# VH-VL binders against ABC transporter G family member 3 (ABCG3), part 4

Target 1, 243 residues: ABC transporter G family member 3 (ABCG3), of Arabidopsis thaliana (Mouse-ear cress) (q9zuu9r114to356)
Amino acid sequence: IAWKDLTVTMKGKRKYSDKVVKSSNGYAFPGTMTVIMGPAKSGKSTLLRALAGRLPPSAKMYGEVFVNGSKSHMPYGSYGFVERETQLIGSLTVREFLYYSALLQLPGFLFQKRSVVEDAIQAMSLSDYANKLIGGHCYMKGLRSGERRRVSIARELVMRPHILFIDEPLYHLDSVSALLMMVTLKKLASMGCTLVFTIYQSSTEVFGLFDRICLLSNGNTLFFGETLACLQHFSNAGFPCPI

## First folded at step 13 (VH-VL)

Design m3 (from a4 with heavy chain T105P)
Fold by ESMFold2, fold request of step 15:
Structure m3 (fold): chain C 243 residues (1-243), chain A 127 residues (1-127), chain B 113 residues (1-113)
Amino acid sequence: as target 1 above (243 residues)
Amino acid sequence: EVQLQQSGPGLVKPSQTLSLTCAISGDSVSSNSAAWNWIRQSPSRGLEWLGNTYYRSDWYNDYAVSVKGRITINPDTSKNQFSLQLNSVTPEDTAVFYCARESYPDFWSGTYSFDYWGQGTLVTVSS
Amino acid sequence: DIVMTQSPDSLAVSLGERATINCKSSQSVLYSSNNKNYLAWYQQKPGQPPNLLIYWASTRESGVPDRFSGSGSGTDFTLTISSLQAEDVAVYYCQQYYSDPFTFGPGTKVEIK
C-alpha cells in the first residue's frame, strides 16, 4: 500500500472544513510493520481510516491511495480493521468466538474454517487460552486485556486479510503485555501479513520492532522512513527518538 | 502417494447398521492438513456428501443434515483408518459409498477439494 | 441448499472436437473478498470414483491435461474440453463448496459420436 498527497478534511462547527491530515506521503511494504505514531489529535487514526477506506461521512479525502501499485480501493473483506476497543462475546470461549466468526464470514468446507481458526489461535499466541471463556466486562476471571486484544486481532485474521489495520494495539496494556503484543505482531508480519497500526507512544524495546514509522503532529508528517533512519535523523538534530 | 482402500459388507438388511472402513496409506488419519470424508452415489440422489472426521487440536465431525442422527464417523489412529456407521438403513440408502480426502496445506493457501478417493463400495439394503 | 443444475444431460462429440458443459447454481458461489468462485469439476469414468479436474472454477488440478478448462463466475459456469480424446468419455459433475451442504450437479455424460 502507498499514499501520495493524502489530505483529509473534517466538517467542523464552522463553515470551513478543517484539515486533519495534511498532504501525507508514505508506504507499507508487504509483510512489514508500519506504525503511525503521534500524540492525540495528530491525525493518526484519521490517516489509518483513510488508508482503509473507513472514513466517516463527515470526512473527505483528497490525494491517492495505491494498493500493490494500482490505484484501486480495497474490496470489503480483503483487509482487516481492528478498532481501538472491540466488544467480544464473553459467554463464548476463544475458540468458539473465532469459529462462529469464521462460520458467519467465510465460505468453504467446515474443516477449512476450523483449520483457519486453529491457525489464527496459534499465530496470535492464544493456544493456552483457546478453551477459556472470554468473559471480561460482565464476568470475573475472564481474559486479561492483552489476551482480549489478541482475540480481537485474531477475529480479523480469520478473514485471511493481506493488510491488517489496527487502531492502538497497545491501548491500556502494561509494558509486559505490550511487548508480547508487538513480538506477536512482528511474527505475524513475517508470515506475510502487512500491518499498519497507530500508537500514541512506545517504549524503546517496542520501538525497535517497527519496520517503518510515520510520525504525525497536527496532521503534518514530521518523518516517514525506516526505524533506524528515524533514530539517526532526530539524533543528528539533537532530538533522539520522536516517540 | 496417498491411497484409500475401502472394506465392508455389500449387503445390509433394512433397519440394521451399514458399516464401512477406509484404510489410509501415505498419510495419517490424524494429519492436521486433512479431513476424511464419506460420500455416496445413487441413481436417484446422485453424489451426496455425508460427513467427515478430522483432527485439529481435538477430534471433530461434521455431518450432513440429511443423515444427522443416523451417522457416525470415527477415526482409528492405531490402524490408520476411519469408519462409517449408518444406522436404521432403508432400501433408499442403497448406493456406492466412497471415502475421500480433503486437504488443507496451510493458512494462506490450499486446495478446497476431495483430492483422493477410495475405490467405492456398493452397499445394497435388501432383506 | 444451493441447487446445482447442468446442461446438457448428455452430449456426443466427435474425436478432436470441442465439448462444452454448462453448470448453474441457484445462488452465487463467488466470494468477493478473495474474488474466487467456490466451484469444482469432477470427471467420473465408468466403474471408477470421481476425479477432481478443476477447482476455483478455472484452476486445473495437477496432472490434468490443458484441453480441460473452466470458465464462468457467480452462478454460471462452463467446462470445456477443447479437443475431445477417447479417454475423456465420462460423466462430468460440477460441485459447489461455497456453503454447507456442499452439493453436486446431476452430471453430464460425454460420449464419442
Scores: ipSAE 0.527, ipTM 0.763, lowest interface PAE 2.0, mean pLDDT 81
Fold by OpenDDE, look of step 14:
Structure m3 (fold): chain C 243 residues (1-243), chain A 127 residues (1-127), chain B 113 residues (1-113)
Amino acid sequence: as target 1 above (243 residues)
Amino acid sequence: EVQLQQSGPGLVKPSQTLSLTCAISGDSVSSNSAAWNWIRQSPSRGLEWLGNTYYRSDWYNDYAVSVKGRITINPDTSKNQFSLQLNSVTPEDTAVFYCARESYPDFWSGTYSFDYWGQGTLVTVSS
Amino acid sequence: DIVMTQSPDSLAVSLGERATINCKSSQSVLYSSNNKNYLAWYQQKPGQPPNLLIYWASTRESGVPDRFSGSGSGTDFTLTISSLQAEDVAVYYCQQYYSDPFTFGPGTKVEIK
């Protein structure tokens, strides 16, 4: 996926300007992790949505998004998108929840649907939780935030997306859970899934797992490139990398 | 190389139970990348899928509606084989029965049908 | 159930000539998300089980000669033997694996003219 001169305007989002993303350029290679980093209101979520073709009707997008070298809208099912907050069915086990998703959305007989569910469970390191009730936020016996997030990602994986967009996968996660999530996603990327996600900030360890970084501030792209190059870029400018 | 070897009687009386076994070599009956199927072929009904058994964190069976209630497919991990049991047979059940592997090579490709077959067993239902 | 049909019932073709077999499904077997057709072709010789030739409508199974090709999408599919060989005398079946249960076509008998 690649984007050129991508500009997004959204009414009512900013006091002085409706331009939320300003002329952003970047790309994500297959099987890699590209992170969009920035402070709150930097436009990172908007950029992610723009790339996924999931901007709200009130938004206008300018520029171009390319998929596999062609200007294309992401066809339905070719990509996954995980919202920052997702609704899960607490009364179901992780496996049941994913299985129902497979039943509703996938072709093939039951063997194939069961297989993809199990693969998704494994991919998201949910094997130990496969038979556990998802529960609610108030359920002491339910899944923790990190596990719930992984279930949300697994749900999208059931569709076998080549590109997976995730809005703030580290939201409300402690440092350990955050690292685990990134390690899990890194493995997923190594299996051929292209990952593009947003984060507010990360630890040094987590930062090192990214392949490419897009730094946003107030809609402006401060940097786009390889993770190591980011450090060098800011170092050369006399600034620490805004990790 | 995967090989499927069938065994069982070729003659069954009406109302009795048809029993066949398929021995697997080169793969495991509990493989996470395969389902083990039974298919029959007759001039009147053509090729007809009957059911399968497979392991995905648990054992599962899928059966065709046409034989549901009469069919049982069981794996035997100790012998690396799976069996077919069809109860209350009638002359309409006369057919060549095949065991076959349904492949699931990886997450991205999914199932692409039956790649390995047994040699087939003619089962005649007759008094 | 998805019903599979084939045409013709039988086909006599001279050696070295093209053989064309058609298959139709009562419902589309194309999955829009991955743009794959869940359709397979089998060759069956007398006294033998079906042998997988083509899957995903157009992908040849390993070991299958290049003269065999599959085409089509949605509900209409074609198996083509570009140059019929003596060893190609068999019954050919299409099969869908898009929806349960798996269903097969009635078969097309290919003979040498």
Scores: ipSAE 0.847, ipTM 0.928, lowest interface PAE 0.5, mean pLDDT 93
Fold by ESMFold2, fold request of step 15:
Structure m3 (fold): chain C 243 residues (1-243), chain A 127 residues (1-127), chain B 113 residues (1-113)
Amino acid sequence: as target 1 above (243 residues)
Amino acid sequence: EVQLQQSGPGLVKPSQTLSLTCAISGDSVSSNSAAWNWIRQSPSRGLEWLGNTYYRSDWYNDYAVSVKGRITINPDTSKNQFSLQLNSVTPEDTAVFYCARESYPDFWSGTYSFDYWGQGTLVTVSS
Amino acid sequence: DIVMTQSPDSLAVSLGERATINCKSSQSVLYSSNNKNYLAWYQQKPGQPPNLLIYWASTRESGVPDRFSGSGSGTDFTLTISSLQAEDVAVYYCQQYYSDPFTFGPGTKVEIK
């Protein structure tokens, strides 16, 4: 299925505490990176979950979400959703963790499952870590936060999703690891995966990698459009961003 | 164009080891885009997948449960071929054995079955 | 194990007429996440290895004539030869590759009347 346009409109109750996302509109093109940017409590994670159809039962969505121009629910497994923090199995190597995930969740030939795992390892720049134990708090040595984050994304990538939703891919990463993550995600998008993710803030180096930006504040969409249009929009309004 | 050429004896005594070889032209046994399989065909069991060998960052084998413990499939990169060893054969192992390629063209397409086959080797197990 | 059955066991068809072969699986081979059926069709002529015709239930392999088509979904599948030629006399097998072990149907022999 190719994505042509994704428009999101959400309506909530009038009061600040009653509305998490307020009349948001936007779209993501196939094979591109669309970022939802904003401070804590801006509604960015709620918007991401609304787009993915993963709102909790206590939340209400108004407005419409379109997939390929039609209202539809994405089938389970046709999209990936990477939580801000995910559970990894520290007693396994990266390769083992991904392969067992593929065995449990995918049909098909074993060679295909192995090949998808190896391609996911390469796509997430995990080749040097593939035979290392994931580890964790309960183990002497394990992967660093950036590597663990890439493993969590690779696990979802093994399912070969058409769209990948990622909540805070840069969570707790230093600036070098964050840049590597974004370059990696940009390459992944160019290979045909549509990415939609949330970010608290961005360095100028990372900002240029985004295809489209949805800026949120207090549930309000301050801007939606292409990266260059975002710079021009705020510059024309007297609020220029650093290049 | 990919071609598979089989060789090996057509008669094996019970309890001995069946050995076959498949030579590859037009592709490499170490290709990241292919797995190299053995399949047998008999009147009693029909077509039956036995196992494979392939290279994806490391060498791997997958074997069918029915023959696991008796089967070994090895690549030979210097000769661009792969082999089948089936130990402790019985007359029930009498079959035409085929080697076959399974391709993985890319991440999104995935693999879809066996596209190139060897000519087949009838192996009879009798005393 | 997913058991594959085919019907009929043998089929005689006049040259130029349509031949239809059915295949049933004991479990669905449709993976809802990608909406693909993990089913293949093979042709085997006497003295030759099986030859792949169709994969993902309906996609023809390169070099396979347009007269061969596959259809169906879930558990019920059909191979159709729209205009039978003399060279199409063979045994046709379906195969599932959804779940290990990857199993083949018993075959359907197609003959000229």
Scores: ipSAE 0.527, ipTM 0.766, lowest interface PAE 2.1, mean pLDDT 80

Design m3 (from a4 with heavy chain T105P)
Fold by OpenDDE, look of step 17:
Structure m3 (fold): chain C 243 residues (1-243), chain A 127 residues (1-127), chain B 113 residues (1-113)
Amino acid sequence: as target 1 above (243 residues)
Amino acid sequence: EVQLQQSGPGLVKPSQTLSLTCAISGDSVSSNSAAWNWIRQSPSRGLEWLGNTYYRSDWYNDYAVSVKGRITINPDTSKNQFSLQLNSVTPEDTAVFYCARESYPDFWSGTYSFDYWGQGTLVTVSS
Amino acid sequence: DIVMTQSPDSLAVSLGERATINCKSSQSVLYSSNNKNYLAWYQQKPGQPPNLLIYWASTRESGVPDRFSGSGSGTDFTLTISSLQAEDVAVYYCQQYYSDPFTFGPGTKVEIK
């Protein structure tokens, strides 16, 4: 996936400017992790949605998004998108939840559907939780936030997306859970899945797992490139990397 | 290389139970990358899928509606084989029966139908 | 159930000539999300089990000669033998694995003219 001069405007959302993303450029290679980083209201979620073709009707997008070199919106099912807040069915086990998703969305017979579910569970490090109730606000016992997030990702993974967009996978996670999430996603990327996700901030350890970084501030792209080059870029400019 | 070797009687009386076995070599009956199927072939009904057995964190069976209630497919991990039992047979059940592997090579590829077959066993239902 | 049909029932072709077999499904076996057709082709010789030739409508199984090719999408599919060889005399079946149960076509007998 690649994007060129991507600009997103939203009417009435901001006090001073309707431009949420301003002339952003970047790309993500297959089987890699590209992170969109920035502070609150930097436009990172909007950029992610723009890349996924999931902007709200009130938004206008300018510029171009390329998938495999073609100007196209990704067809439905070719990519996964995980929202920051995802509704799960708390009364179901992880396996049941994913299985129902497979039944509703996948072709093939039960063997294939069950196989995909099990693979998704394994891919998202949910094996120990496969038979656990998801739980929720009304349930005293349920999955922790990190596990719930991984379940949400697993649901999208059942569709076998080549590209997976994730909005703030580390939201409200502690350092240990965050690291586990990123290690899990790194492994997923190594299997050939392209990952593009947003984060507010990360630890140095987590930061080192990214392949590329798009740094946003007030809609502007401050940096795009390899993660290791980011520090050098800001160092050369006499500034610390705004991680 | 995967090989499937079938065995069992070729003659069964009406109302009795048809029993066949398929021995697997080069793969495991408990493989996470395969389902083990039974398919029959007759001039009247053509090729007809009957059911399967497979292991994915647990043992599962899927059966065709046409034979559901009469069919049982069981794995035998100790012998690396799986069996077919069809109860209450009638002359209409006369066919060549095949065991076959349904492959699931990986998460991204998915299943792509039956890549290995047994040699077939003609089972005649006759008095 | 998805019903599979084939045409013709039998085909006589001279050696070295092209053989074309058609298969139709009662409903689409194309999955829009991955753009794959859940269709396979088999070759069956007398006294032998079916042998997988093509899967995903157009992908040749390992070891299958290049003269065999599959095409089509949705509900209409074609198996083509570009240059018929003596060893290609057999019955050919299409099969869908898009939905339960797996269903096969009635078969097309290919003979040498």
Scores: ipSAE 0.846, ipTM 0.926, lowest interface PAE 0.5, mean pLDDT 93

## First folded at step 14 (VH-VL; from m1 with light chain Y98H)

Design p2
Fold by OpenDDE, look of step 15:
Structure p2 (fold): chain C 243 residues (1-243), chain A 127 residues (1-127), chain B 113 residues (1-113)
Amino acid sequence: as target 1 above (243 residues)
Amino acid sequence: EVQLQQSGPGLVKPSQTLSLTCAISGDSVSSNSAAWNWIRQSPSRGLEWLGNTYYRSDWYNDYAVSVKGRITINPDTSKNQFSLQLNSVTPEDTAVFYCARESYTDFWSDTYSFDYWGQGTLVTVSS
Amino acid sequence: DIVMTQSPDSLAVSLGERATINCKSSQSVLYSSNNKNYLAWYQQKPGQPPNLLIYWASTRESGVPDRFSGSGSGTDFTLTISSLQAEDVAVYYCQQYHSDPFTFGPGTKVEIK
């Protein structure tokens, strides 16, 4: 996936002249992890949605998004998108929940669907939780935030997307859970899935797992490139890397 | 190489139980990359899928609606085989029965249909 | 259930000539998310089980000669034998695995003219 001079304006939320994303350029190679990083209201979520073709009707996008060298016409289902906040069914086990999703969305017989579900469980390191109730607000004994987030990702993974967009996978996760999430996603990428996701900030350990970084601030792209190059870029400028 | 070897009687009386066995070599009945199926073929009904057994963290069976309630497919891990039992047979159940493997390749490539078959067993239902 | 049909019922072709078999499904077997057709072709010789030739509508199984090819999408599919050989005399079946239960076509008998 690649994007060129991507500009996004939000009508109704901001003045007509206000741009949420300003002429952003970047790309993500197959089987790699690209992170869009920035502070709150930096435009990172908007950029992610723009890349995924999921901007709200109030938004207007300028520029171009390319998939496999051609203008993006990805049909619904060819990519996955995980929202920051996802609704899970707390009364179901992880396996049941994913199986339900497979029944609704996948072709093939039950064997095929079950196989996909089990692979998704394994891919997201949920094997130990497969038979556990998801839980929720009404359930005192449920999955932790990190596990719940992995379930949300697994749900999209059931569709076997080649590209997976994730909005803030580390939201409200502790350092251990965050690292586990990124290691899990790194493995997923190594299997051939292209990952593009947003984060507010990360630890040094997590940062080292990214292949490329798009750093946003107030809609502007401050940096795009390899992770190591980011550190060098800011170091050369006499500033610490804003991670 | 995967091989399926069928065995069982070729003649069954009406109302009795048809019983066949399929021995697997070159693969495991408990493989997480395969489902083990029974399919029958007759001039009147053509090729008809009957059901399967497979292991994915647990044992599962899928059965065709047309034979549901009469069919049982069981794996035998000790012998690396799986069996077919069809109860209350009628002359309409007369057919050549095949065991077949359904393969699941990988997460991204999905599955395709039946890549290995047994030699077939003609089962005639007659008094 | 998805109903599979084939045409013609039988086909006589001279050695070295092209044989074309058509298959139709009552519903689309194309999955929009991966753009794959859940369709397979089998060859069955007398006294033998069906042998898988093509899967995903156009992908040849290992060991299948290049003269066999599959094409089509959605509800209409074609199996082509570019140059019929003596060993190709058989009944050919299409099969969908898009939706349960898996269903087969009635078969097309290919003979030498």
Scores: ipSAE 0.725, ipTM 0.872, lowest interface PAE 0.7, mean pLDDT 93
Fold by ESMFold2, look of step 14:
Structure p2 (fold): chain C 243 residues (1-243), chain A 127 residues (1-127), chain B 113 residues (1-113)
Amino acid sequence: as target 1 above (243 residues)
Amino acid sequence: EVQLQQSGPGLVKPSQTLSLTCAISGDSVSSNSAAWNWIRQSPSRGLEWLGNTYYRSDWYNDYAVSVKGRITINPDTSKNQFSLQLNSVTPEDTAVFYCARESYTDFWSDTYSFDYWGQGTLVTVSS
Amino acid sequence: DIVMTQSPDSLAVSLGERATINCKSSQSVLYSSNNKNYLAWYQQKPGQPPNLLIYWASTRESGVPDRFSGSGSGTDFTLTISSLQAEDVAVYYCQQYHSDPFTFGPGTKVEIK
């Protein structure tokens, strides 16, 4: 996936609030992990949604998005998008939830659907939780937030998307759970899934796992490139890396 | 070189239970990469998938709705076989029965066929 | 259940001539997300189990001669044998593997005139 001169405007109450993403450029290679980083209101979630074709009706996009060199929007179902907050069915086990999702959404042989679900469980480090109830908000014992987050990603993964967009995979995770999530996502990318996700901030350990970084501030791209090049760029300029 | 060898009686009386066995060589009935199916073929219905058994972290069965409630497919890991039991048979169940393997290679690949078949067993249901 | 029908029931064709077999499904077997038709064609010679010729409606299985081709999309599909050979005498079945139960057509018998 690549984007060129990507600008997103949004209807606001004042004129100076109409550009949320300003002439952004970047790309993600297949099977890699590309991170959009920035503080609140930097435009990272808007950029993510623009790349996925998921902008709200109040937003307008200018510029181009390329998929495998084609100037086309991604077809529905060829990508996955994981919202920051995802509803799960707490009365089901993890395995049941994923299998019923596969049954409802996928064609093909039943053995294949079961096998895809089992592979998704393994890929998202959910093997120890597969037969546990997901649980819910209402007095039910269940999975912790990190495990629930991985179930949310696994549900999209069973659709076998070429590209998976994740809005804030580390949202509300403690540092240990956040590291496990990033290690898990790195393994997922190595299996052939292209990942593009947003992050507010990261620890030093998590930062080292990223393949490419798009740094945003106030809608502007401060840096785009490989992780090591990011460190060199800010060191050469005499600034600490904002990560 | 996967081979499927079928055995079982070719004649069954109405209301009795049809029982067939498929012996596997060159693969395991408990393989995480295979499902073991029964398919029948009759002049009136043509080819009809009946059900399967397979192992993915646990044993699973899927059965066709047309025979659900009458069908049981069981693995036998010690003999490397799987069986078909069809209860309360009628002359309409007369068919050539095949066992067949379905293969799963990886997360990104779609299964599109049964790759190995047994030799077929004609089972006639008549008094 | 997706019902598969085939036409004709039987077909006699001279050696070297074109044979055309049609298959129709009661519901679409196209999965629009990947743009693939979950349809296969099988050949069954006397005394043998079926063997796969075509999958994804138009993709030949390895080792299948170039004279076999598949076409169509959605609900209407065609198997074509461009130059019939003596060894092509068989019954040909279409099968959908889009939705359970995975159903087969009734078959089309191809014979030499």
Scores: ipSAE 0.584, ipTM 0.808, lowest interface PAE 1.7, mean pLDDT 82

